# VHH binders against FAS-associated factor 2 (Faf2), part 38

Target 1, 346 residues: FAS-associated factor 2 (Faf2), of Rattus norvegicus (Rat) (q5bk32)
Amino acid sequence: MLPFRFTYYTILDIFRFALRFIRPDPRSRVTDPVGDIVSFMHSFEEKYGRAHPVFYQGTYSQALSDAKRELRFLLVYLHGDDHQDSDEFCRNALCAPEVISLINSRMLFWACSTNKPEGYRVSQALRENTYPFLAMIMLKDRRMTVVGRLEGLIQPDDLINQLTFIMDANQTYLVSERLEREERNQTQVLRQQQDEAYLASLRADQEKERKKREERERKRRKEEEVQQQKLAEERRRQNLQEEKERKLECLPPEPSPDDPDSVKIIFKLPNDSRVERRFHFSQSLTVIHDFLFSLKESPEKFQIEANFPRRVLPCVPSEEWPNPPTLQEAGLSHTEVLFVQDLTDE
Key: E = the ipSAE of ESMFold2; O = the ipSAE of ESMFold2 at other seeds; V2 = 0.75 times the mean of E and O plus 0.25 times the DockQ between their complexes.

## First folded at step 19 (VHH; framework vhh_sonelokimab_d1)

Design t3 (from r3 with S53G; at its last look DockQ between E and O 0.84; V2 from the best seeds 0.78)
Fold by ESMFold2 at other seeds, look of step 19:
Structure t3 (fold): chain B 346 residues (1-346), chain A 124 residues (1-124)
Amino acid sequence: as target 1 above (346 residues)
Amino acid sequence: DVQLVESGGGLVQPGGSLRLSCAASGRTFSDYEVGWFRQAPGKEREFIGAITGSGGDTYYAVSEKGRFTISRDNSKNTLYLQMNSLRPEDTAVYYCAAWTIEHSGDTIYMYEYWGQGTLVTVSS
């Protein structure tokens, strides 16, 4: 019956598809690719001896990366463990001294058995038809490229000739890439030097501007200090004028000329002018100082001297005279000439 | 696009231990092999070890002597490098990298991504 038969085949096909995931090819899971390479190297040395080309001790991906970076040819050997020609090739070709010399001097050499997972995945990628199998890989036009394939048993002198032919046909691509990398490196070094010079010039310009601004700030602050000093001097002069006016208002009245106790004093000022004023014998000498201080033409600091005998009159409180005497106590006559000495410079 | 960020570098005394981390973007572990490299001053960059893209198995460079262990945390999308018994010769910049290759005819497309590196200094 058609319904049961149809369903049976479809279900069976689905079941067969599912079984493929239960029983995968054991080589399809790469577990230790470096171990696969080392295992091949040890097997090779046990079977064929230690005189052989230097094996690249790393994964296929690492060999490709190193060949690209170093601009070297990569020779890939896939070993067929079960193939009848594998032993002869390894013993007679790979171990030949001239082959060893060529491979060691001109290329990286990566080798693995296709029975190992790492070798198997390279085999799936390179898709060799028979053993022994060799592929030459190099950087060509910025991409790693298989540039030669050798399949089947090859004698050592023919192997040398074919590998040399492949390398000679492709060496120009590596030389061109090497020159391009050198040019890029030289350009980058020059650009870096130019950038460093530009940054140094920029820093020098910034420092020059900072110094220029700092100098301007110093000049402005100095100008402000001078201006404030001038204002302080003006205020000092105003205060002095106010003190002179205050003293003038506080002076006792000048005695009448008819007062028998009046003292007429003629002051000789430092500018050679004369000023006369009457005082009373009972007044303190401070009145004399206050009168002279109130005059607009008087010095800022002065002392008062009498002659015959020559003496300095104690007209202001001092350490020697805390309370200055009266005119009578100072011994002044009814008519007196006193000299005003300028002390402003002292 | 693949993004890789290393962390955990620093100064350590000889004989000490250090664990480096590599945070990877998106599906990096499923699509690429991811591994550790280092570059000492004045020397070429050298492979340490990696995790395969299929199955997640770890493997190491032939030169590795068993002092370093690679592990992965898929929940954090992070690769680790545990370094033990450190020596002054281990001083280097350590890099995380992700790579895959694809053959198309005779052309081999190599996809390779690198982190910025993390400095490890081993000094007394």
Scores: ipSAE 0.750, ipTM 0.891, lowest interface PAE 0.7, mean pLDDT 86
Fold by ESMFold2, look of step 19:
Structure t3 (fold): chain B 346 residues (1-346), chain A 124 residues (1-124)
Amino acid sequence: as target 1 above (346 residues)
Amino acid sequence: DVQLVESGGGLVQPGGSLRLSCAASGRTFSDYEVGWFRQAPGKEREFIGAITGSGGDTYYAVSEKGRFTISRDNSKNTLYLQMNSLRPEDTAVYYCAAWTIEHSGDTIYMYEYWGQGTLVTVSS
């Protein structure tokens, strides 16, 4: 360890410790960047008059963003309030009609004093060496790029020549980017049109399928209803036939013609058929109904009438006749004609 | 990884008021300026106002006439836009954005992040 190295190291450590107490420049905190721009505009007009290039009224970042979006050149002017050449540059160059015309027609123009926080921020970023200071910025190779710097006092005709040279050397980058953006826009418009057509077609297809499903379901339900009615009618017919066969098997035998209590009855059916059978006076009238019901040709629902006197015989239990009477109790003679009346459909 | 989510848009009658919110992720307010823009139908996007990244000071576009107020909740990563005396001309999609720029030599790196927007309609 040498004494020089020791003292050098110790001095550097002390210096580094002291640097932590250096206070920031008050211009380093940007508080109202739009106000900084507006204050410069007003100061410019007060000092130099109202004939000047149009100032961009916004922050540096907004000017960069607009220049990028609009594919414009951005001219940045940093004003040194205390520099001896600032007044001459502003009066003689910036206020010259031909300079005003060039700047207004070809570029965005952002200007600020470096004594204001917004101007100071840009000054530290662009690192100017002297005043007046101009920088030209544009979109080049997909990046915002400083493509020219002009420092020191410049006469109006030289300023025009230098700005024109910078723009002419770089204009093809902007033209190329405009063409590429137009290609992307045409592609996006086509995709939008295709998407709209697809959605319209999809809606139409969905409506067609909905209507098809509804029609198929309605048809299916109608067919099921018809089939159920057919099956129900077949079951009814089978049950009726079985009941007729059962009643025939359960009929009491015919009495002998020699039986003094025998009643011979001739039935007139609705189809003009005649059927005769003997019954016993002691038998219930239900035997008459059961006999007629057992016939294949009888109506499914009927009633039995006598005509002298005209009356409906109570052959089936009812509210009026819970227990139908015997043939004797009903007043039938030894020979009788009875009429079968069709009640089907009721 | 900046994420911005706007909320609070909707229908409002002329003369009414509305407050929009922008929820920001992480340390967005520390690293970026955050602010409000709007875009009316058929018009270019326009700046309303912002909060600086260096200390939380608010500032507004030159065209702002004092009807809109920007504020931030110190305990949240949320920026607000209070809009008063609304007119039909204020109908637009309102966007929250965060931005910063960095110079490296002659190259300028621009970092911009945008929310999806919230629609404000001012109509009778």
Scores: ipSAE 0.762, ipTM 0.898, lowest interface PAE 0.7, mean pLDDT 86
ESMFold2 (binder alone), look of step 19: mean pLDDT 78; pTM 0.774

Design t4 (from r3 with S104G G105D; at its last look DockQ between E and O 0.36; V2 from the best seeds 0.00; counts 0 for: pae E 4.2 > 2)
Fold by ESMFold2 at other seeds, look of step 19:
Structure t4 (fold): chain B 346 residues (1-346), chain A 124 residues (1-124)
Amino acid sequence: as target 1 above (346 residues)
Amino acid sequence: DVQLVESGGGLVQPGGSLRLSCAASGRTFSDYEVGWFRQAPGKEREFIGAITSSGGDTYYAVSEKGRFTISRDNSKNTLYLQMNSLRPEDTAVYYCAAWTIEHGDDTIYMYEYWGQGTLVTVSS
């Protein structure tokens, strides 16, 4: 346990406790600067009446910002509540109709009591010597500048003369700044127009290239699609021929004319040609379909009809005939004429 | 250097609420007043409210109707703007700003820093 370290913290704690009894000037803590302005305005109206210059309703920093932006004079009035001349100045000078007219027409007017925190901080900044106090502020050579200070009681005619003198002596700086801002604005507008034109031209070039690329891709895709369809049709035709050859190889041999179970069938094809072939009564009707399918002359899709009785023979498996019957089961005679019907639509 | 970054803007329905944030550099609240402004298209920038540098208290423009509340989180050096009962006329770019002024003999130095702004759109 080090007594110095323990004692140092204890002594520092005591010192910090004692400092809590010493307060800074309460006006140095700005808590509601807008409220300070409003309270002065209301106090002024209660004490001196409603005929007064229009008060700027905002903080000192906002009044400075607006004066700079609008290129206007800012008149700052600091009210000394305790000074013997404050009431006379407010009543006799600020409320004079010709003073009201001048202030309202030519400047922004910011006013506050130095007893309020906002007024006090402006007082510390402007360092007035006595009351009433007025300062004229404007943008001069790109710097917000105090261009006039009026201290002490002043009569309304003298106030008008001095404010007018200050403004007239400094008006050319505001005119010059207005002209410079207009020149910068015109240059900025031209630059913006040039930038927009450049971007539009760039976008037009990119759009043109995109359209060219899209058209080339669309054309290529169409050409590829046509080629694939052509190749697919050629493959289908080749597969069909191979299937016909396979069926021809699988056909059972033709029975001799002397075979008692032999059936001679004459097929009438759609192209008006005839084909004869012998079959066995024991063979499935599928053999008839396979024989006709193996012919180069036959349609790609067909069905087989008999006339006694007129009917379509079930030569391929279907939902109605899963197992096609034999020639004998179908009732065919030893000599038969069958008709081949083309089922191809197009 | 003073850095201000707004966030939380977007599209909101009339009558809705939105909370904007302004992340500030660590010493901004002690050295500067920090506050909120807005600028509707074609209109001048409008003050909403701020925090004082010396007292740390919030204050609002005279024209403010009490629908907006400014608060801060000292642990994150963040200023907030809570907006309630939003109307289409509240549509604007909302800015966070930090400012201070310094007087020389007759010269007044105005220092101000602005965030990039965040767009708030109130529409059906």
Scores: ipSAE 0.695, ipTM 0.876, lowest interface PAE 1.0, mean pLDDT 85
Fold by ESMFold2, look of step 19:
Structure t4 (fold): chain B 346 residues (1-346), chain A 124 residues (1-124)
Amino acid sequence: as target 1 above (346 residues)
Amino acid sequence: DVQLVESGGGLVQPGGSLRLSCAASGRTFSDYEVGWFRQAPGKEREFIGAITSSGGDTYYAVSEKGRFTISRDNSKNTLYLQMNSLRPEDTAVYYCAAWTIEHGDDTIYMYEYWGQGTLVTVSS
């Protein structure tokens, strides 16, 4: 709809609404609106006694909401603290036993001083002309409607007559709304049953997606574990290769064949290959281990055996041999055949 | 057409604390005053507290004795209720609500929406 088709009265209503935001009164800043209601109730009891209509304990907007929801009349009283008729009205009309009985039995009763922020806000909305002020509000044509206004001092019998007249004239609107709500509630129960079935189906679909995500994550984790194992094995292999190269660099030179203290050793490796090297009788057996370890073909763990007599040569430090002996101390001949046994699986 | 969903309810021990959340969806949350209500079994629904649309002013039922704090985060469209020093009489279904009220000369336009409620049980 185009904005330029409304009546001039509608334009004035928009302007009035906008002015609420531009022209703040200090009282328009509501800081404790339910406290304003309870404060009024306590002040009322101090001045006029405890025999009074039951006050609605809540904000004006909550009172409107409850009246709408419960399809009850809402009576709003705005108290003018400084008005000459306020005390007489409260003492002689509101506290009259038949008025108390009528208000308590037939309506919600909201009351506040217009000197309090909440009461002032309601005063701005209801625009009373004088005090005491009462407004009767109810649901009419699906909108909360002011169906009666009482301004000025009124005696208790006249108050009862006026409130009763307003309620009797408007009761049929509440009955009609009750019937319409009952029809809507029946429809809503049926839709809730349909919604429950839909939500169950949706939860089943969500569970299927969750299981799919878990399976994808399991596959990713498995792949990461395999990759990490592969990288760890590659790092281990590199470290082993580096150690073999360091041992090779540290080996003593091979003695000349003409050296009388030279020992020629033929090693038979686990893969049936053989390797020959000369050593010096004065060298520690550790040189033999270091030589074999430096070979690319050697097992990662091995022991060195002689066969006649069969014995394991102490080529690495151990508890039994903290300092491995020399080739001479081990009793090796000028020519020797030694066997390398693979210990990698042990 | 504002949709409200409460969460955070459950079982707590007396003296404990609980924070309720109310997630709003649909129309702009910042257009509404929002608040909390509760209904204990066999009792009428009662007002707890509310906060203005701007979030600048809060108001509480006097019966709460300063134990509850209401806040809102309009960027997350969420209303909160922090409840401290909980007592067994606080056991109830807690509702969030959103409303705005416009006044004409003789007509009041009320727009209000309610959540489905979240149960809070305070038991030893």
Scores: ipSAE 0.153, ipTM 0.499, lowest interface PAE 4.2, mean pLDDT 81
ESMFold2 (binder alone), look of step 19: mean pLDDT 78; pTM 0.781

Design t5 (from r3 with M110L; at its last look DockQ between E and O 0.74; V2 from the best seeds 0.76)
Fold by ESMFold2 at other seeds, look of step 19:
Structure t5 (fold): chain B 346 residues (1-346), chain A 124 residues (1-124)
Amino acid sequence: as target 1 above (346 residues)
Amino acid sequence: DVQLVESGGGLVQPGGSLRLSCAASGRTFSDYEVGWFRQAPGKEREFIGAITSSGGDTYYAVSEKGRFTISRDNSKNTLYLQMNSLRPEDTAVYYCAAWTIEHSGDTIYLYEYWGQGTLVTVSS
């Protein structure tokens, strides 16, 4: 059987152990990770002075992203506020001018207290064993990789040697990645140039095809115009022939030679042929024009002249003779000779 | 995977306001930090602010002067950037991004997803 005091501590220890599993660490909730970084920077300057490496002013994820993008080393410092060696490390190593120069020239430097949520989150991820703690991170084989860990108090000359050794051992991975990125960029530029040349060739081909289509359409329009002109001329000739036939059908019958009002007219055509026809004195001179127009051997345009006295007979309506006179009104004899003058070329 | 689509950019007069939206897929806000960046012509990309995956708290870049406010609408899986008192130097392409980190031994897996960006122009 044990003293109550001994048993009581054992029972209380079990209870405290169990409570840890149900009460979350207040540092597990990250609320303002940028504020955590700024808070550390201000605390550092208050305790150790303003001569220090340039702090990365952003979250751990932003520092990782920048290191990856810029192909730089990232140095991560986790500060143990309550560890006995933290003050000496900060004053003696981080604030040493040669350490400041090395860090500023060759790497990004991210630092945070593990008592702040952002620093605690990184602590849980990196799982440091003691303080001060440094980790070197870089892009290695296409993945961000912890390539060095330094734990415990380190003198400034040893810190420089260790950081330099880690960087020198791993620098070739960054050089290789830089070269691969340059190759990809040059390939993309060439691809763009090839695509631009292809598009220029395509535009030239489209313009050439457009011009060919315009030329074919112009030729088609011209051919249609010629065909319409040909059809119009054929229609004109057909209309003229139909008019001649219609006038022939509409002529009044020739009067008998025994009719006392019969007028015998002998026409002298331009081809020196003669045509005789009888008309009635009461008929309009238009009958004479219609008769001659109906003849195959008559010109398309003509006028009719009498010689004794010499005159042009008004056989078609005109401004001078809106209503052509009758043969009687024109003074024609019972027998008359008239001359047909060709006007086609006037 | 994560899909992010920005909207709401455009032309704004100096002194004006604009609200940008970022529609996110599925469980993006619970699994990732989500935030806003911008890049002006000829300048480096600049962090503006974000929402943590742990607890959903907002935080901003050290350089932010209080003109921009980040908020979230959980019913629409949408992150917002409210920009007030806009100036010509705010002209940039604004990006929504989501990210998370996983450690496995010495290997660190940084998962980053980016939207296509939305242009904001503040006239001179």
Scores: ipSAE 0.774, ipTM 0.910, lowest interface PAE 0.7, mean pLDDT 86
Fold by ESMFold2, look of step 19:
Structure t5 (fold): chain B 346 residues (1-346), chain A 124 residues (1-124)
Amino acid sequence: as target 1 above (346 residues)
Amino acid sequence: DVQLVESGGGLVQPGGSLRLSCAASGRTFSDYEVGWFRQAPGKEREFIGAITSSGGDTYYAVSEKGRFTISRDNSKNTLYLQMNSLRPEDTAVYYCAAWTIEHSGDTIYLYEYWGQGTLVTVSS
């Protein structure tokens, strides 16, 4: 036994309790329409057996949608659980073999109890007067239409005759709609094929124009690159010539042969040419480099070597020799033969 | 005029899970039932489940095997389909749809609106 907890009654609590008894019909709110149909199907089989028309297993709206899409008749059965004729109709009419065959071959069959919310909703929409109730629904003039209503107890042979009469009277509307849908489908397929062909042609033309523009742009860039390289080469050659002329202007004068501090150097160039010039022992080795650089036939980049002993003379500033020595400090004799090694490609 | 936009489709391995979304316009959930369908290649469109209008209750097709769950987020006007334990036979285009029925005498107006669909592929 659970303990009670009392805090107080309020007027609001009393009012809320009383309002619980004045509620709308609970069938007004549809909560599980598929469950309502399944519940009826199972109840039907328990009461009347498994020999019955095939039930549509879905909601009323789904049955309407499928009937519209498939251009089929929809038979709607509303079951009155408490009506005195319901059991006889289900057992003797719906379960009759000829009725089962007709319904299964010619139509969709949707059935529900009006005691369930889904059945109640359909009941309020179709507004039947008595049970058993059947409605035949089909697409007529582009609208789903109730084309027949059967109310009250009906024997199997009369049911077959009345359902057949309703279908025969309305079949031409379905045939007309089938023909119109086929015409629209053929037109749509043709337009889709034409649109696809047009878009493919347009895409091909656009791709052709894109390739033409790409080729023209690549050709233009290649031509500009070649021209820029030509101009750069011309400027480099001109700059080199200007540097050679500047160095020639800055060379100290060649000492007299009679100068006791004169050093005569014979240079062997890479092209087997020989060049002879006198220098002063007090001059930096850089003068030797500047002289050779000023020569027209000299390599752009070179180093100067002596033999006996073989060594590379430090004629330009480097990390190892930031300040090149004088000819005297480098140990050169009054007459020397020096070799110029071409380094232009290194 | 109801607008529905699906998202969340893609490639998933067997046994995996995937969550589809359907963004709905305006007050679609209050005026229409909204639900999920799918169509595999060469097969007819198949109902999965839906949410009833205004009441917000979910329900599923008779053939539903219990692997799929429908939910909604009212603040975003979005319907979800959670799919678990996916199998190769679940490969299909998944559609979101909204519908309502209006009876006027013997005439029945079935209003149906469909999204463009989202492809779900389940394969190794």
Scores: ipSAE 0.761, ipTM 0.901, lowest interface PAE 0.7, mean pLDDT 86
ESMFold2 (binder alone), look of step 19: mean pLDDT 79; pTM 0.784

Design t6 (from r3 with S53D E102K; at its last look DockQ between E and O 0.79; V2 from the best seeds 0.77)
Fold by ESMFold2 at other seeds, look of step 19:
Structure t6 (fold): chain B 346 residues (1-346), chain A 124 residues (1-124)
Amino acid sequence: as target 1 above (346 residues)
Amino acid sequence: DVQLVESGGGLVQPGGSLRLSCAASGRTFSDYEVGWFRQAPGKEREFIGAITDSGGDTYYAVSEKGRFTISRDNSKNTLYLQMNSLRPEDTAVYYCAAWTIKHSGDTIYMYEYWGQGTLVTVSS
C-alpha cells in the first residue's frame, strides 16, 4: 500500500521537475507590467463591484519606490485566480466598507493576479504558500522589509485587527526615519548656504584681485607711454643734432677775403649774438640756410630777413620759391647784415 | 555600474514635438528596467514609461494619453522618448532612470540610478 503510493508521487515529482526545464513558464517573461495591474483592476471590478480599496496604478517596483519615498505602508495582495477562497476574500473582506476605509487611509494598496507575469514575478519573490495572500511592506532600518504576511481566508474584522497590529507595531520605525530625513534636509540646506557664502567670498576676493591687476596694468601702460615719449623726443633731438653736423660738413668752403665775388654776411641771431661768414655770389641762398642751421645757437625753425628793403629771403625751397636764387640774384651787396627770426613753437 | 546621460531638452512651441535621448552604459538594458520620469516645478516626480529588462518591451504609465512613445536603439544602447502634441503642462525636467529589485528573505533590495535630467519648456 504505502510503498506504491510513495513511489508513484516521487516518480511523478521528478517528471514534473524535468518537464519544467523543457517548457519555461510563460508568466516568467514580463511584457507589460502596468497592463497586468490594469487588467486585474478591471477584472476585480467586473467580479466584485466598484466599491473596493483604491488600487495603486503602477508596477510593483513603482509601488515599492513610492512607499519608500513617502514613508508609507504598502499592502501587497496576490490573487490566486484558481483558488476557491479568492472570490470570498475579495467580495467579503477586501470590499467590506471598514476594510476599504482602513486601507485607503493608512497604506498604498498594490494588487495583481499571479496568472499575469507581473503578479507571477512578485509571487516568485514573496514566495507565498497559499491564497489569499497579503504582505505588508515598509521602510524598516533603512531597508524595505516585509513586516507582515497574511495567508488564507480571513474575516473582515480579523483582517482589520491584523493589519492594524502590524502597522502599530512598526509605526515607530517610520517616525524615526521621517525625523532622520528632516535632519539630513536641514544639514543639506545649511551646507548649500555655506557653499554659497564661500563662493560669494571667493568671487569677492577674485574681483578685488582682478581690479588690482587692472590697476597695475593701467599704471604699467601709462609708464610705458611716458617712457616711449621720452625716447622719441631724445631720438628726435639726436637726429636734429646729427643733421646739423651733416650740414656743417657739407658746406662749401669759405671764399678768400681777397675774392672779388666774396660776400661777407653778418647774421644777427635771436639771442643777439652775431656770426660772420663769407659766401660766393654764385651760391644759392640755401647755403645761407644750411650754414645757419648748422650753428648750435640757431633756432630749430627760423626765417632770414634782410633790412632795407625789408624782405624775407627765400633760403629754402617753398611753394613761392621752388628753386632759391643765388646771392647775386637776391641782390645782396658785398657786405650784408641779415636777421634770423625764430619760428620755433613752444 | 550604471551611467545614464540624457540629451535633447529645450524650448518648444505648443503642439510641437521633441525627442529625448538617454545613452546607457554597458549591460544596463539587460540588467535593469530603463525608463522616463518627469518633474514639473512644485509637483511630484511622475512616471512616463519604460522598457522591461526581459524581452525589451515598452510600457507606459496608466495616466499616459498616447502622446509619448518610448523606443530603443540596441546598436547605440540608447533609449528615446518621442513627445508629440506638447502642451504647456508638459514643461518639466525629464529624467532617465534605471532600476531593479532583488528579494532576499523579507528584505527587499532596491537599486536605482538616475540621469542628471534635461529641461523641456513648452511655451508660445
Scores: ipSAE 0.755, ipTM 0.892, lowest interface PAE 0.7, mean pLDDT 86
Fold by ESMFold2, look of step 19:
Structure t6 (fold): chain B 346 residues (1-346), chain A 124 residues (1-124)
Amino acid sequence: as target 1 above (346 residues)
Amino acid sequence: DVQLVESGGGLVQPGGSLRLSCAASGRTFSDYEVGWFRQAPGKEREFIGAITDSGGDTYYAVSEKGRFTISRDNSKNTLYLQMNSLRPEDTAVYYCAAWTIKHSGDTIYMYEYWGQGTLVTVSS
C-alpha cells in the first residue's frame, strides 16, 4: 500500500531530523589527523619526557602505506587517557631504554590517543578490549595484516619478549616479499635496458640507411653530371663540324694560276703536312683562316705565322683588328709559305 | 575506478607562485581522502597535505611550513595546491592521490589511486 509506504518514509524523515539534534561523538569526524598525532607526541613528552621511541609523524593510513612500501613492522599504540594503567605503561615500558632501542631499530611506531578523532577511528577499526593496547601490523601474504595484539599492562622485559616473538614468527613473510620485489625490479630494469638498447640500435640503423641513401643520391647525381657533360661535348662537336662545312661552302673560288694578282700559299700544318691554295691579293686574310678552318685536319684553334720577318698574321677579326687586312696589305708575295700553329690547348 | 588528472605544472622562477589542479572523478571526495605528494629526483615521495573524507577539512604534513595551501572546488570536483615562495628545492613531480582503508578482521584493505603527475621546475 503506497499510503503506508509514503507515511513510513515521512516518519523516517522525521526520525532522521530528530537524530540530527543528538550530538554525535565529536571523535567520529576526523578533522586534522596529523594534528592528532602531533598532539599526542607533545602530550607524551610533557607527561613522560623526551626519551621515547621515535613517533611516526603522520596518519594511520600513511603509516600503513610506509610499512607496506618499506616491508617493515608497524607497531600501533592506542592510548587510553582515562585508563588507570596508561601512565605506568608509558613511563615504565615505552620509555625503557631497551624498549626504545628495539622499537627504533625494528619497526615503525604509530601512536595516538583514542580521545582524538584519528585515534578513535583506529580504535573502532582495531576493536581493542582494554588499555594499554598495541597491535603489530605487517605485509603478510600480499595483505596488510594484524599479526599480534597486546592488551593490558606489560612490563618492559615482557614487552620486548612478546614483540620479538611476533616479529620472529612473521619475519619469513617479509623476506619472501622482499625477494619477490627484487625479482620484479630486476626484470623491469632489464626490460628498460633492452628497450633503450633496441631504440639505440634502431636509431643507428636509421642513420646508416640515411647515409646509404645520401651516397646513392650523390652517385646518381655524379652519373647524371657525367652524362650531361658527355651530351654537351657531343653537341659542341656537332656544332663545330657544321660550322666547318658552312665555311667550306662559302669560300671564294681559287684564282687561275695565270691571274697576275694570284697568290700561291703553301701552308705547313702542325702535323707536318702541307696544303697549298691560290688566293687573290684583294681578299681579306679572313679567307685564309676560313680555308684552314674548313680543313678536316685543322686544329680547333690556330694562328697563322709568316717568316721573314716572323709575324702572326691577323686573319681573324679582333678588337685590335676589326677588319683584317688584305693579302696585299699584309705584304705577302706571289708565292708564300705560312705556318699554322696549334692553339687548341691554350 | 577513481581517476585523478593533475595539471598546472611548469617552469617558474624562484620566489614565484604556481597553482596545481587535480580533477577527480565521481564521488572521489566523499569516498576517499585526497591529497598532494611530490617526488624530487633521487628522493622518496613526500606527503604535502590532504582533504579528509569525513568533512572536507584540510591538513598538512608536519614538515610543511605554510608556503602551500590546499583547497577544493566541490562544484568542479577539483583539488588545488597553491604554492608560494617557490625555491629550487621544490622542483619535483607533483602527484594527486586518493586513498581509503577498510578493516575486515585482522586483514587491512588499502585502496589508493594516483595521478600521472605534473612536473614543476623552479629555476633561473
Scores: ipSAE 0.766, ipTM 0.900, lowest interface PAE 0.7, mean pLDDT 86
ESMFold2 (binder alone), look of step 19: mean pLDDT 78; pTM 0.782

